# Designs tried in a protein design chat: VH-VL binders against Rho GTPase-activating protein SYDE2 (SYDE2). Part 29

Target 1, 120 residues: Rho GTPase-activating protein SYDE2 (SYDE2), of Homo sapiens (Human) (q5vt97r660to779)
Amino acid sequence: IDAFRHYSFSDQPKCSQYISGLMSVHFYGAEDLKPPRIDSKDVFCAIQVDSVNKARTALLTCRTTFLDMDHTFNIEIENAQHLKLVVFSWEPTPRKNRVCCHGTVVLPTLFRVTKTHQLA
Short names: E, the ipSAE of ESMFold2; O, the ipSAE of OpenDDE; V2, 0.75 times the mean of E and O plus 0.25 times the DockQ between their complexes.

## First folded at step 12 (VH-VL; framework fv_firastotug)

Design y8 (from q5 with light chain G93Y; at its last look DockQ between E and O 0.50; V2 from the best seeds 0.00; counts 0 for: pae E 6.9 > 2)
Fold by ESMFold2, look of step 12:
Structure y8 (fold): chain C 120 residues (1-120), chain A 124 residues (1-124), chain B 108 residues (1-108)
Amino acid sequence: as target 1 above (120 residues)
Amino acid sequence: EVQLVESGGGLVQPGGSLRLSCAASGYSISSDYYWSWIRQAPGKGLEWLAYIDWSGETRYSTSLKSRLTISRDNSKNTLYLQLNSLRAEDTAVYYCARSEYFYETQGPYYFDYWGQGTLVTVSS
Amino acid sequence: DIQLTQSPSSLSASVGDRVTITCRASQSVSSYYLAWYQQKPGKAPKLLIYDASDRATGIPSRFSGSGSGTDFTLTISSLQPEDFATYYCQQYYSWPYTFGQGTKVEIK
């Protein structure tokens, strides 16, 4: 089926596609993680919309290249185009959290088929 | 250990274009980190040009964005910079560099690895 | 934009001297978001100090960084022949990230 879209001729040019709404994203896990540093065994998963942090999980213990979890993000999105799921290491000392793995979805493309709005 | 090697420099004429390559080794350019191009005119300081992040998002220097394109080929682990409509002021050594991405920031951090640079000379 | 001003722009020193270079930001960059680079002629910059005071891997202990807010300092406690170079500071607190104009350390 064709993607459902809203077009307004009084708005932005046709080449700009954005979506709005309330979205539930269920995250089941990740593979091929860059393992945490030897002193840090904890990670968290964050969801970003157009490179803005929207939500994160509590700290999770991870010692392998695999993370298993069952978490749902309930987020409001407005005129959004990109969804990123990122697993960060928790770093108690450096005041930074490095990326362990990531995935990006272009939202207009994802919602062209209405049978699914979830990510895994 | 990460190594970055630039190529594609040389003598070019005003109004022309250039395409620079940065071959990365020791780390995947799509894994994490920001990957930047930075240049230095002879006898001058450093000027940031553009970055591409691990997810493919790009940002450009405001003064140059109409003439710049940064891109990558993940299968070759290689970054590219295209600069069009060359001027004499574009004469510089062009470096590629890596920086970390962090949850609390929305951009590049410090640059921990730099390439050797490739000289571009714009003259007729 | 946060502008970084280094002082001095150039200095002349002898082996064994203590050298101090300052970097002043036009607005606060917190306590951490400043780095220092060393660049020798014909070579790429090399990271010396990150997060204002942390030495990068393989950097000798004679290099140290200090400061917070708007005023930061790079110190070389005993200058060595290989330390004659140009030094740059960089802030990464706020976009766009910017560099200082450089400080050239020359041999007397």
Scores: ipSAE 0.016, ipTM 0.571, lowest interface PAE 6.9, mean pLDDT 74
Fold by OpenDDE, look of step 12:
Structure y8 (fold): chain C 120 residues (1-120), chain A 124 residues (1-124), chain B 108 residues (1-108)
Amino acid sequence: as target 1 above (120 residues)
Amino acid sequence: EVQLVESGGGLVQPGGSLRLSCAASGYSISSDYYWSWIRQAPGKGLEWLAYIDWSGETRYSTSLKSRLTISRDNSKNTLYLQLNSLRAEDTAVYYCARSEYFYETQGPYYFDYWGQGTLVTVSS
Amino acid sequence: DIQLTQSPSSLSASVGDRVTITCRASQSVSSYYLAWYQQKPGKAPKLLIYDASDRATGIPSRFSGSGSGTDFTLTISSLQPEDFATYYCQQYYSWPYTFGQGTKVEIK
């Protein structure tokens, strides 16, 4: 984790720009998970670009507040601003997948200078 | 318990602007929900105006997009709405409301918590 | 856009009556993407039903929702004094999400 740059979404300036292209996302893990409310500890990670679901993992078992992962996503983006990494868990009521934890990256500002980043 | 309290309403002149606040308590506006502004003209129905989600993504009513700005201050746990170039038809009670963020949807679903609203009257 | 038309726009009823309010969509809406709200004068709307038929937390069992396609209904099995209010339907099937024009339930 020491090799990763801490990314603060709240410190990002308002972005009026957009970015397009093919993006590769390496997902190593998620922390500060809210545990699922049901007996099942199954969760999955979703990659969202703006409000669009682009990819997701298979079901994973949530054992602690930290979810270890080693997953690569290749995402095609068009005229996009936000990359969202979200961990979801199923809730029988209201029969939907709720957020366990999330992270957000402002894409245009991130790739303004360099094309490769390691963020925490 | 989640509570939403709107403020900033009042009498404004046509052509002016409004800036409303929605102070949230009991839950962080930067957690995992959509936060919307919805208005209701006197004796009329409900009209959705804009939302901001936990990631800061915003969306606006098509008809009002050019005049609306939704924003938030996480440090104050407060939601804001600015509406410019006010018209008489902008007279309404303005509500802030919360919607849960689900994987299955693109935007707020139903609104489970509402503020009591703040009245804005646009008149010369 | 999907327009929601409620019927009737207003009705008069007595305590103990069975009340049915209809919400018709201009196009087909999935049966799990409709909500109902109750609003009393000077108050904010209150969520009653979501996903067409599921009651929100704390909502009495006398309130029920049903329907599919273009026709949805809110039913109050036995009207109580506190139920006199205006009721709204809302779809979240297709963007932009829209509300019905409301149905006012008045005391007879």
Scores: ipSAE 0.809, ipTM 0.926, lowest interface PAE 0.5, mean pLDDT 93
ESMFold2 (binder alone), look of step 12: mean pLDDT 88; pTM 0.908

## First folded at step 13 (VH-VL)

Design z1 (from y5 with light chain A35N; framework fv_firastotug; at its last look DockQ between E and O 0.44; V2 from the best seeds 0.00; counts 0 for: pae E 5.6 > 2)
Fold by ESMFold2, look of step 13:
Structure z1 (fold): chain C 120 residues (1-120), chain A 124 residues (1-124), chain B 108 residues (1-108)
Amino acid sequence: as target 1 above (120 residues)
Amino acid sequence: EVQLVESGGGLVQPGGSLRLSCAASGYSISSDYYWSWIRQAPGKGLEWLAYIDWSGETRYSTSLKSRLTISRDNSKNTLYLQLNSLRAEDTAVYYCARSEYFYETQGPYYFDYWGQGTLVTVSS
Amino acid sequence: DIQLTQSPSSLSASVGDRVTITCRASQSVSSWYLNWYQQKPGKAPKLLIYDASDRATGIPSRFSGSGSGTDFTLTISSLQPEDFATYYCQQYGSWPYTFGQGTKVEIK
């Protein structure tokens, strides 16, 4: 589905429908990340369905506001409405995670809309 | 520097409603963290009420969920708590607090910043 | 919901005393998923210990925590005048996150 983006909505989008199935998510990267803390250089990208963690990348070293990657998540979803892509900082002491960037997609509206692009 | 300031407390009749505000400064409430309301009845312990996270997802105490609504206005950087059907037992100091995300439990970690609180008194 | 019960509910102690406060959970929590807070009269709580045993920034070494599962302790090895306060445990291992009822430490 859609590429990960740095900006976010004020609240989670509203939806009355649910979907189930197998989904492939291609993650190309993120821009304008909230910088890691001075002593933290590791991040990971996580995928959440209705705020439940479904998958994540291995740790990535990041000291800039830009993250470039080519990663595919293959996830199984059931009765789901919202897909979140989140870049977290990783800190082992204390064990906590700062949100560096996030985006949300409303699944039923995405899968009802036909997208057409002209090839050149 | 992060600062949290609660307001909107005062004297309220039983059965009434009240809306509390928590003005945040020094950090955007939509960028990161969990933002919670916690109360303390006079001479009693602490009770967690609700949180709203960076993405706008909310969660409530099971016993109070029918009477509470947590919300935010990102343009004012302000957190709100709506209390309905007030009872004498709702008399308390109400705090707002911040916590970081804890990936393993998918929720708030510890509360690292607290406001000074606002007193709500429910009496007839 | 996990209920946290602290013992004792209050105690009186002198400067220099060793103080031990117990927090018991009604259901097992993970070994790290308990915090301790200190609250002085008229003030908001302050984080003291996180992950059962780790001191928060700026907390003196006389404060220590231990325990796992259902039984946790907070120890003050040599009580100081500024330590007279109420202490609360708080679990974050299972929703909803709950606090103990508090232990008040008073000067004799």
Scores: ipSAE 0.082, ipTM 0.663, lowest interface PAE 5.6, mean pLDDT 77
Fold by OpenDDE, look of step 13:
Structure z1 (fold): chain C 120 residues (1-120), chain A 124 residues (1-124), chain B 108 residues (1-108)
Amino acid sequence: as target 1 above (120 residues)
Amino acid sequence: EVQLVESGGGLVQPGGSLRLSCAASGYSISSDYYWSWIRQAPGKGLEWLAYIDWSGETRYSTSLKSRLTISRDNSKNTLYLQLNSLRAEDTAVYYCARSEYFYETQGPYYFDYWGQGTLVTVSS
Amino acid sequence: DIQLTQSPSSLSASVGDRVTITCRASQSVSSWYLNWYQQKPGKAPKLLIYDASDRATGIPSRFSGSGSGTDFTLTISSLQPEDFATYYCQQYGSWPYTFGQGTKVEIK
């Protein structure tokens, strides 16, 4: 993690551009997990592009506030702005998957300079 | 406890603009929720206007998109609504409301917390 | 857009009465994507029922929701004094998410 560049979404300018192409995303982990329930140990990580679910991991066991992952996804994006990385866990009420933690990346801004990034 | 408090309402002339604020407490507006503006004309029903989610993604009512801007200030934990070119039919109580963010839903689906609303009257 | 039409638009009832409000959609809505709200004068709406039949937190058991397809109902099994209000249905099965015109429950 220390070798990654810290990415702050709040420091990003308002995005007025869009990006398209094939993007490869590799998950190393997620921190600051806040499962809605104490006994909710199964989680999954979802890749969302704007308001569209693009991919997700299989169920992963959450043992600590840090989720160690080693997953790679190749996703096609079209006229996109935001990459959302969200960890979810199932809740029987209201029978939906709730957010445990999340991160957002502004795609056009990120890829304006270089094509490869390691972000934390 | 989550609380939403709208402000900025009042009397505005046709052609003018409104800028409303919704101060949130008890939860961060940059956390895992949708934040919406919904209005209600006097004696009428409810009309959804716009939302912004925790990632800053926005969506607007089609009929009002050209005149609406929803935004937020995370440092102030405040939601904003800008509506330009006001008309008499824009007279309404404007509510801010919260909706939980779920994997299965790609937008706000029910509103569990509401502000008390702020009245905007458009009149010459 | 999906239009939600509530019936009746208003009704008069007495304390203890069974009250049923219908919400009809212009096209089929998933049984999971229909909500009900209660609104009292000068107050914001309050979530009563979500996903057609699930009661929101703190909502009394006298409130119940049912229905599927295009027809949904809100039922108050025994009307209480605090239940006199306007009730709205809302769908989230299709964008944009829309509200019914409301049903005002008045004291007889």
Scores: ipSAE 0.815, ipTM 0.921, lowest interface PAE 0.5, mean pLDDT 92
ESMFold2 (binder alone), look of step 13: mean pLDDT 88; pTM 0.891

Design z2 (from y5 with heavy chain S99L; framework fv_firastotug; at its last look DockQ between E and O 0.40; V2 from the best seeds 0.00; counts 0 for: pae E 6.8 > 2)
Fold by OpenDDE, look of step 13:
Structure z2 (fold): chain C 120 residues (1-120), chain A 124 residues (1-124), chain B 108 residues (1-108)
Amino acid sequence: as target 1 above (120 residues)
Amino acid sequence: EVQLVESGGGLVQPGGSLRLSCAASGYSISSDYYWSWIRQAPGKGLEWLAYIDWSGETRYSTSLKSRLTISRDNSKNTLYLQLNSLRAEDTAVYYCARLEYFYETQGPYYFDYWGQGTLVTVSS
Amino acid sequence: DIQLTQSPSSLSASVGDRVTITCRASQSVSSWYLAWYQQKPGKAPKLLIYDASDRATGIPSRFSGSGSGTDFTLTISSLQPEDFATYYCQQYGSWPYTFGQGTKVEIK
């Protein structure tokens, strides 16, 4: 994690640009997991582009506040701005997937500089 | 328990601006859920204005988009609403509310927690 | 946009009465995505029913919701003194989400 560049969505300026293409996303892990229930140990990671679900992992067992992952997704994006990486856990009542943790990336700003990034 | 407390209402002149705050407690507005502003003119119904989701993405009422700005300060766990170029018809009680959503449907649903509201009166 | 029309706009009832409020949509609401709220004077709306028929946490069993498509109903089986208020329906089946004009339940 220390080898990754810390990224803060709130520090990013508003962007009116959009990007398109094929994007590869590799999940290494998620930290600061806050499941809605103590007994909610099964989670999955979802990739959203502009609030649209693009992909998700299978269920993963969360044993600590850190989720170790090794998943790669190739996603075709068109006129996109925001990439959201979200960890969800199931809540039985009401029947709903709850956000355990998330990160948001402004894609045009990120890829304006280089084509490859490691973010935390 | 989730609590929402609006502030910043009052008397404003036409052409002016309002800036409202909604202090949230019991839940982090950047952790989950959508967070909305809804207004109610005196003796009238409810009108949704804008929301900001847990990630910071915003959406506005089409009719008011050009005048509205919804934002938040995560460090203060506070939601904000700014409405410019005020008109008499903007007179209303302004509520902040938490908006439920579901991952599978990729959309918000209903408002399960509301603040007490803050009155804004636009008058010369 | 989907317009929601509540019927009646107001009604007078007595404690113990069965009260029925209708919410009609201008077009079919996707699935059963309708909510009901209660609002008392000077107070914020309170969620009563979601997903057309599910009671929110802490809502008494005398409140019930039903319906699908374009016609939805809120029923108070036995009106209590604290139930005199204005009730609103809200659809979330299609964006933008919209509210009914409200139904005021008054003391007879």
Scores: ipSAE 0.626, ipTM 0.898, lowest interface PAE 0.9, mean pLDDT 91
Fold by ESMFold2, look of step 13:
Parts: C-alpha cells; sequence; structure tokens
Structure z2 (fold): chain C 120 residues (1-120), chain A 124 residues (1-124), chain B 108 residues (1-108)
C-alpha cells in the first residue's frame, strides 16, 4: 500500500480564485531532493500557503534523495491561492533552520478541486 | 565565502531600459536564502527594490513594481534586475544582496552579504 | 510603512570617543527585529548588528546595540580610525522592510 501513484488533474495554469476554509492535506512523499551532507540529517516538511508557514511535520530522518512519508495535516486557510511544500533541515540553533531540499510538487496532486459541489 | 558581483550599469537615456546582472559564487541562489536588489541614489539612503527566494517566488517595492522585474538563471548562478522606463530619479548605485531567512521567523530578515554595486546614471 | 529616523544626521568625533546613534521608529518594531549597517564611501553596506543587539560575525566588541519598540541605539565605545563611516538602521518587523536615513560619523 506504499505503491500510491499521483494523478495530474490539470495541465493549465492555476486559476485566480481564492479559497477559504478548513483543508486536509495528505503527503505521500517527495523525490529528487538534494541529498543530505556527509551522513543522514533531520528534516521537517512545512506547508506554506501563499508563502506563509501553516504547519510542519515532526522531525524525520533523511538519508537519500527521496523522502518517504505518510502524513496528514489539517490547516485553516483564508483567501489562499497557492499551496507549497518546503523541506527544511533542522538545526538546534534557533533561527538557523535552512532550506536543504525543495521538491517538485504538482499542486493538483495535493488535493482535488472541482468547480461544482461533488455531492450531486 | 559568498561573493556577489554586479554588472550592467552605465549611462542611459531617460525612457530607456537596462538589465543588471549579479553573479553569485560560494553559494547557490536556488538552495536557500532570499536574493535581493537594493539601490542608493547619490547622497541618499538605501531603498529596497525586490527579492526572489530559492523557489523563484518574487516580491517588489510597491512604488516601483511596474518598472522592475527580478529574475534569475540558476545554471549561471546569476540574478537579474530589468529596469524599464528609466527616469532621472533612478540614478543610483544598485546592489545585490543575500537576505537571511529563518523558518521560525517567517521570511526575509536582514542583508548579510552585499555586492560592491553598479552605477546607473540616467541623463539626457 | 514604518519610518525610521536616525539622530544625529551627522557627527564629528575623535579616535577613542564614545559615539551613540539613535534610531526611532514611527510605530513599534515587532520584538527586536532591527539591524545596523556600516557603509564607507564607495563601498557597500556591511552588517554590524542584527536583532537589535547581536553582533554579526567578525564585528568588534566595541560595537553594541540596544533598544526595543520604537527606540534603538548603536554605540561605539571607543571609536577607531576605521569606524568613520555612515551608519544605517533597518527594521524587518513589518513589511516593507525600511531603512533609516543614515548617520555620518566624521573625523574631528
Amino acid sequence: as target 1 above (120 residues)
Amino acid sequence: EVQLVESGGGLVQPGGSLRLSCAASGYSISSDYYWSWIRQAPGKGLEWLAYIDWSGETRYSTSLKSRLTISRDNSKNTLYLQLNSLRAEDTAVYYCARLEYFYETQGPYYFDYWGQGTLVTVSS
Amino acid sequence: DIQLTQSPSSLSASVGDRVTITCRASQSVSSWYLAWYQQKPGKAPKLLIYDASDRATGIPSRFSGSGSGTDFTLTISSLQPEDFATYYCQQYGSWPYTFGQGTKVEIK
């Protein structure tokens, strides 16, 4: 069940609509990350909405160019248009956590969006 | 050691355009930090113009956004600033700088490395 | 926008003097998010102090910063020949990030 595949729901640019509400976001992983330094490193993934941090994972150990995870975030958003995943390297010194990896994420694959209510 | 070298300044006519370059070495502009342009008119203070972050997201000074474009070429590790519709008040030394970023403080911070600047003179 | 006003706009001092520069904000700067830069003629600014009081790497201990809210100071406890320059404060507590107008420190 670790064999999940992502789907592309759109090949066009993101629409200009703004979204408000409560969102659940489920991450399965990322690939082609910048490898850690000499050994493994602790990382965390942050969810940004319009470049503002909304949530993060607990620390994860990263040893390779990919990050395998199964994590769900529940976040509240207001007038949002962009959702971004950023992987930070954890450092014990405050204000020193650095972007060590950023992965390619297809925004539609993070959630399903429809112009009409799906109930009908 | 991080080094930033600006180029592309010079004399330009009013209404003209220029493209400034900032070659970075010692650090990759796509890895981390924000990267910014700042200018200083003769005898005046410093004015922030624009930044671009590691993911390519940009932000501009509200007074100048219609005439400026910040961009980058990751393969050349180089920032660019496109200046359009130049006026006399755009005469300044233009600096590129690295802008510190921390997750916990939420965004760009202070400028820890600066280039030596390139002079743009707008005169007829 | 937070306007930063430095005082004095210029001063003359001798080597060994204690120099104090103030930076006043038009509204409270969040926490202590204020930096100080030194700029010598024909050169780019150099970071001296960040977070109001923390010295940047390689900055001598004669440079110190203090303050919070609307009032911040940069102090040079014993002025050296290489310290004659223009000094700027910068806030990063609220967007847009803004600079003071500068304080020129000249040899007496």
Scores: ipSAE 0.014, ipTM 0.580, lowest interface PAE 6.8, mean pLDDT 74
ESMFold2 (binder alone), look of step 13: mean pLDDT 86; pTM 0.873

Design z4 (framework fv_firastotug; at its last look DockQ between E and O 0.28; V2 from the best seeds 0.00; counts 0 for: pae E 3.5 > 2)
Fold by ESMFold2, look of step 13:
Structure z4 (fold): chain C 120 residues (1-120), chain A 125 residues (1-125), chain B 108 residues (1-108)
Amino acid sequence: as target 1 above (120 residues)
Amino acid sequence: EVQLVESGGGLVQPGGSLRLSCAASGYSISSDYYWSWIRQAPGKGLEWLAYIDWSGETRYSTSLKSRLTISRDNSKNTLYLQLNSLRAEDTAVYYCARSEYFYEGTQGPYYFDYWGQGTLVTVSS
Amino acid sequence: DIQLTQSPSSLSASVGDRVTITCRASQSVSSWYLAWYQQKPGKAPKLLIYDASDRATGIPSRFSGSGSGTDFTLTISSLQPEDFATYYCQQYGSWPYTFGQGTKVEIK
């Protein structure tokens, strides 16, 4: 099994590189997931664009710090700068309380993105 | 495990500028969480100022946005807060704090589970 | 902005007393998004309660939180010497996130 890099978009220019179009994201897996909160073993992966949730997977069972999957997200974006891939824990409590498993992984060599750009 | 140590406070003249630092240890500031600056004027309550999250996205208090800049240096595992155009009402203890990153609801820092001990900024008036 | 008003602003109590602190919001706080903090002089705030009623790690069971919507309470069932401090509520249901003005609990 391979180690994965932490997710970061802090180095991308904010105002000079906005993109629009259809994007395909292929997610193969993640490692070094943080332990879920008490009584949670189900997770899901979400795509956020500029900190807005755009898509997510169905619930997945996670038994270790490793998640193995093959999933493609197809999302439409407009005037966006940042993409985040985040793994969350699911907490089906009576109060709908949410406990997050803080596993975030972006590995440039492990996923592919198809973009269409419109430039002024 | 996580330690947050603020520094860079002190006495500053009105209209001046100051750069505060928050050195983090025990956890990488780029790995997870929201990282915030919060201040407390003497004898007053708490006021959230700004955050930078693990991905580098920032947000500011609307009333203070024009006078604050939050930044970080990942190689030093350190957060910064630049304060400009200082006024007497900016006299406060400045804390850095950590918050979990949640999927549901508002995209921002919920509650703060870890705090530094603060650094005092005094603006003479 | 959501304004949080704590009651009382200050109180005096004896060891062993039951203490109740109220936090009222100017608008309904979405879901259960309210926290409580304890702050001793010269120290940073410490998280006690999150999501209105969930106790943070290491917090004694004498601390409990309740409420929803606009009315929230923090209860200390049997006040201990180390509990004399200032307590703050904080909402995170609507941006910008705000704190209450504080309630000082003093030795009687």
Scores: ipSAE 0.160, ipTM 0.655, lowest interface PAE 3.5, mean pLDDT 74
Fold by OpenDDE, look of step 13:
Structure z4 (fold): chain C 120 residues (1-120), chain A 125 residues (1-125), chain B 108 residues (1-108)
Amino acid sequence: as target 1 above (120 residues)
Amino acid sequence: EVQLVESGGGLVQPGGSLRLSCAASGYSISSDYYWSWIRQAPGKGLEWLAYIDWSGETRYSTSLKSRLTISRDNSKNTLYLQLNSLRAEDTAVYYCARSEYFYEGTQGPYYFDYWGQGTLVTVSS
Amino acid sequence: DIQLTQSPSSLSASVGDRVTITCRASQSVSSWYLAWYQQKPGKAPKLLIYDASDRATGIPSRFSGSGSGTDFTLTISSLQPEDFATYYCQQYGSWPYTFGQGTKVEIK
């Protein structure tokens, strides 16, 4: 974690650009999880690009506020701006997967300088 | 408890602009959910206008896209709606509303579980 | 776009009556993604039903939703004085999401 560069979405300027290509995303973990229910231990992480679901992990057991992950996804993106990493958990009412935590990355800004990043 | 309070309504001349605010409390608009503006002309039905989700992604009604701007100020936990080139047909009560952000086969927003009290905009010369 | 047509547009009923409101879609609504709202004069809409048949939190059991495909129904089993209002359906199965024109339930 110490080797990761802290990324603050709120500090990013409004983006008017788009990027396309093949992107590889590796998940190391997620912190500050807030499951909707105390007994909701199963979660999964979804990759969304501009609100479009691109990929997701299998169910993972959430034991603490930190979810340790080791997953890599190769995602083809076209005219994209935002990468959303969202952890979801099933809730029986209303029978839907709710957000536990999330992060957002502005893709064009990020990849303007370098092609590889390690973000926290 | 989540509360939404719209403001900024009033009488506006045709060709003018409106700028509405929706102050949210009880939840951070940047933490979760879709946040939409919906309007209702007097004695008429409901029309969705635009949304901004927790990530800042926006979407607009196709018919009004060229005139609409939805935005937010996270520090104030407030949503905004600007509508330009006002017409008499834009006369309506404007509501802000919340929709949960789910992992579904379809994109949100879905149903609206919290609404503000609305603010009336009257476009008239 | 999916057009939602409610029937009737208005109706008169008495306290204790069974009230049925229909919402018909111009095309099939996917995944039963239909909601019902109640709106009283001068107030914002209030969510009653979501996913066609699930009651929102705090909604009395006398309200029920059913249907699938293109035909959906809101039923009030026994109309109460506070139920006189306008009711709207809304689909969120296909973009753009749309509302019905409303059904006004008036006191007879």
Scores: ipSAE 0.751, ipTM 0.918, lowest interface PAE 0.5, mean pLDDT 92
ESMFold2 (binder alone), look of step 13: mean pLDDT 87; pTM 0.896

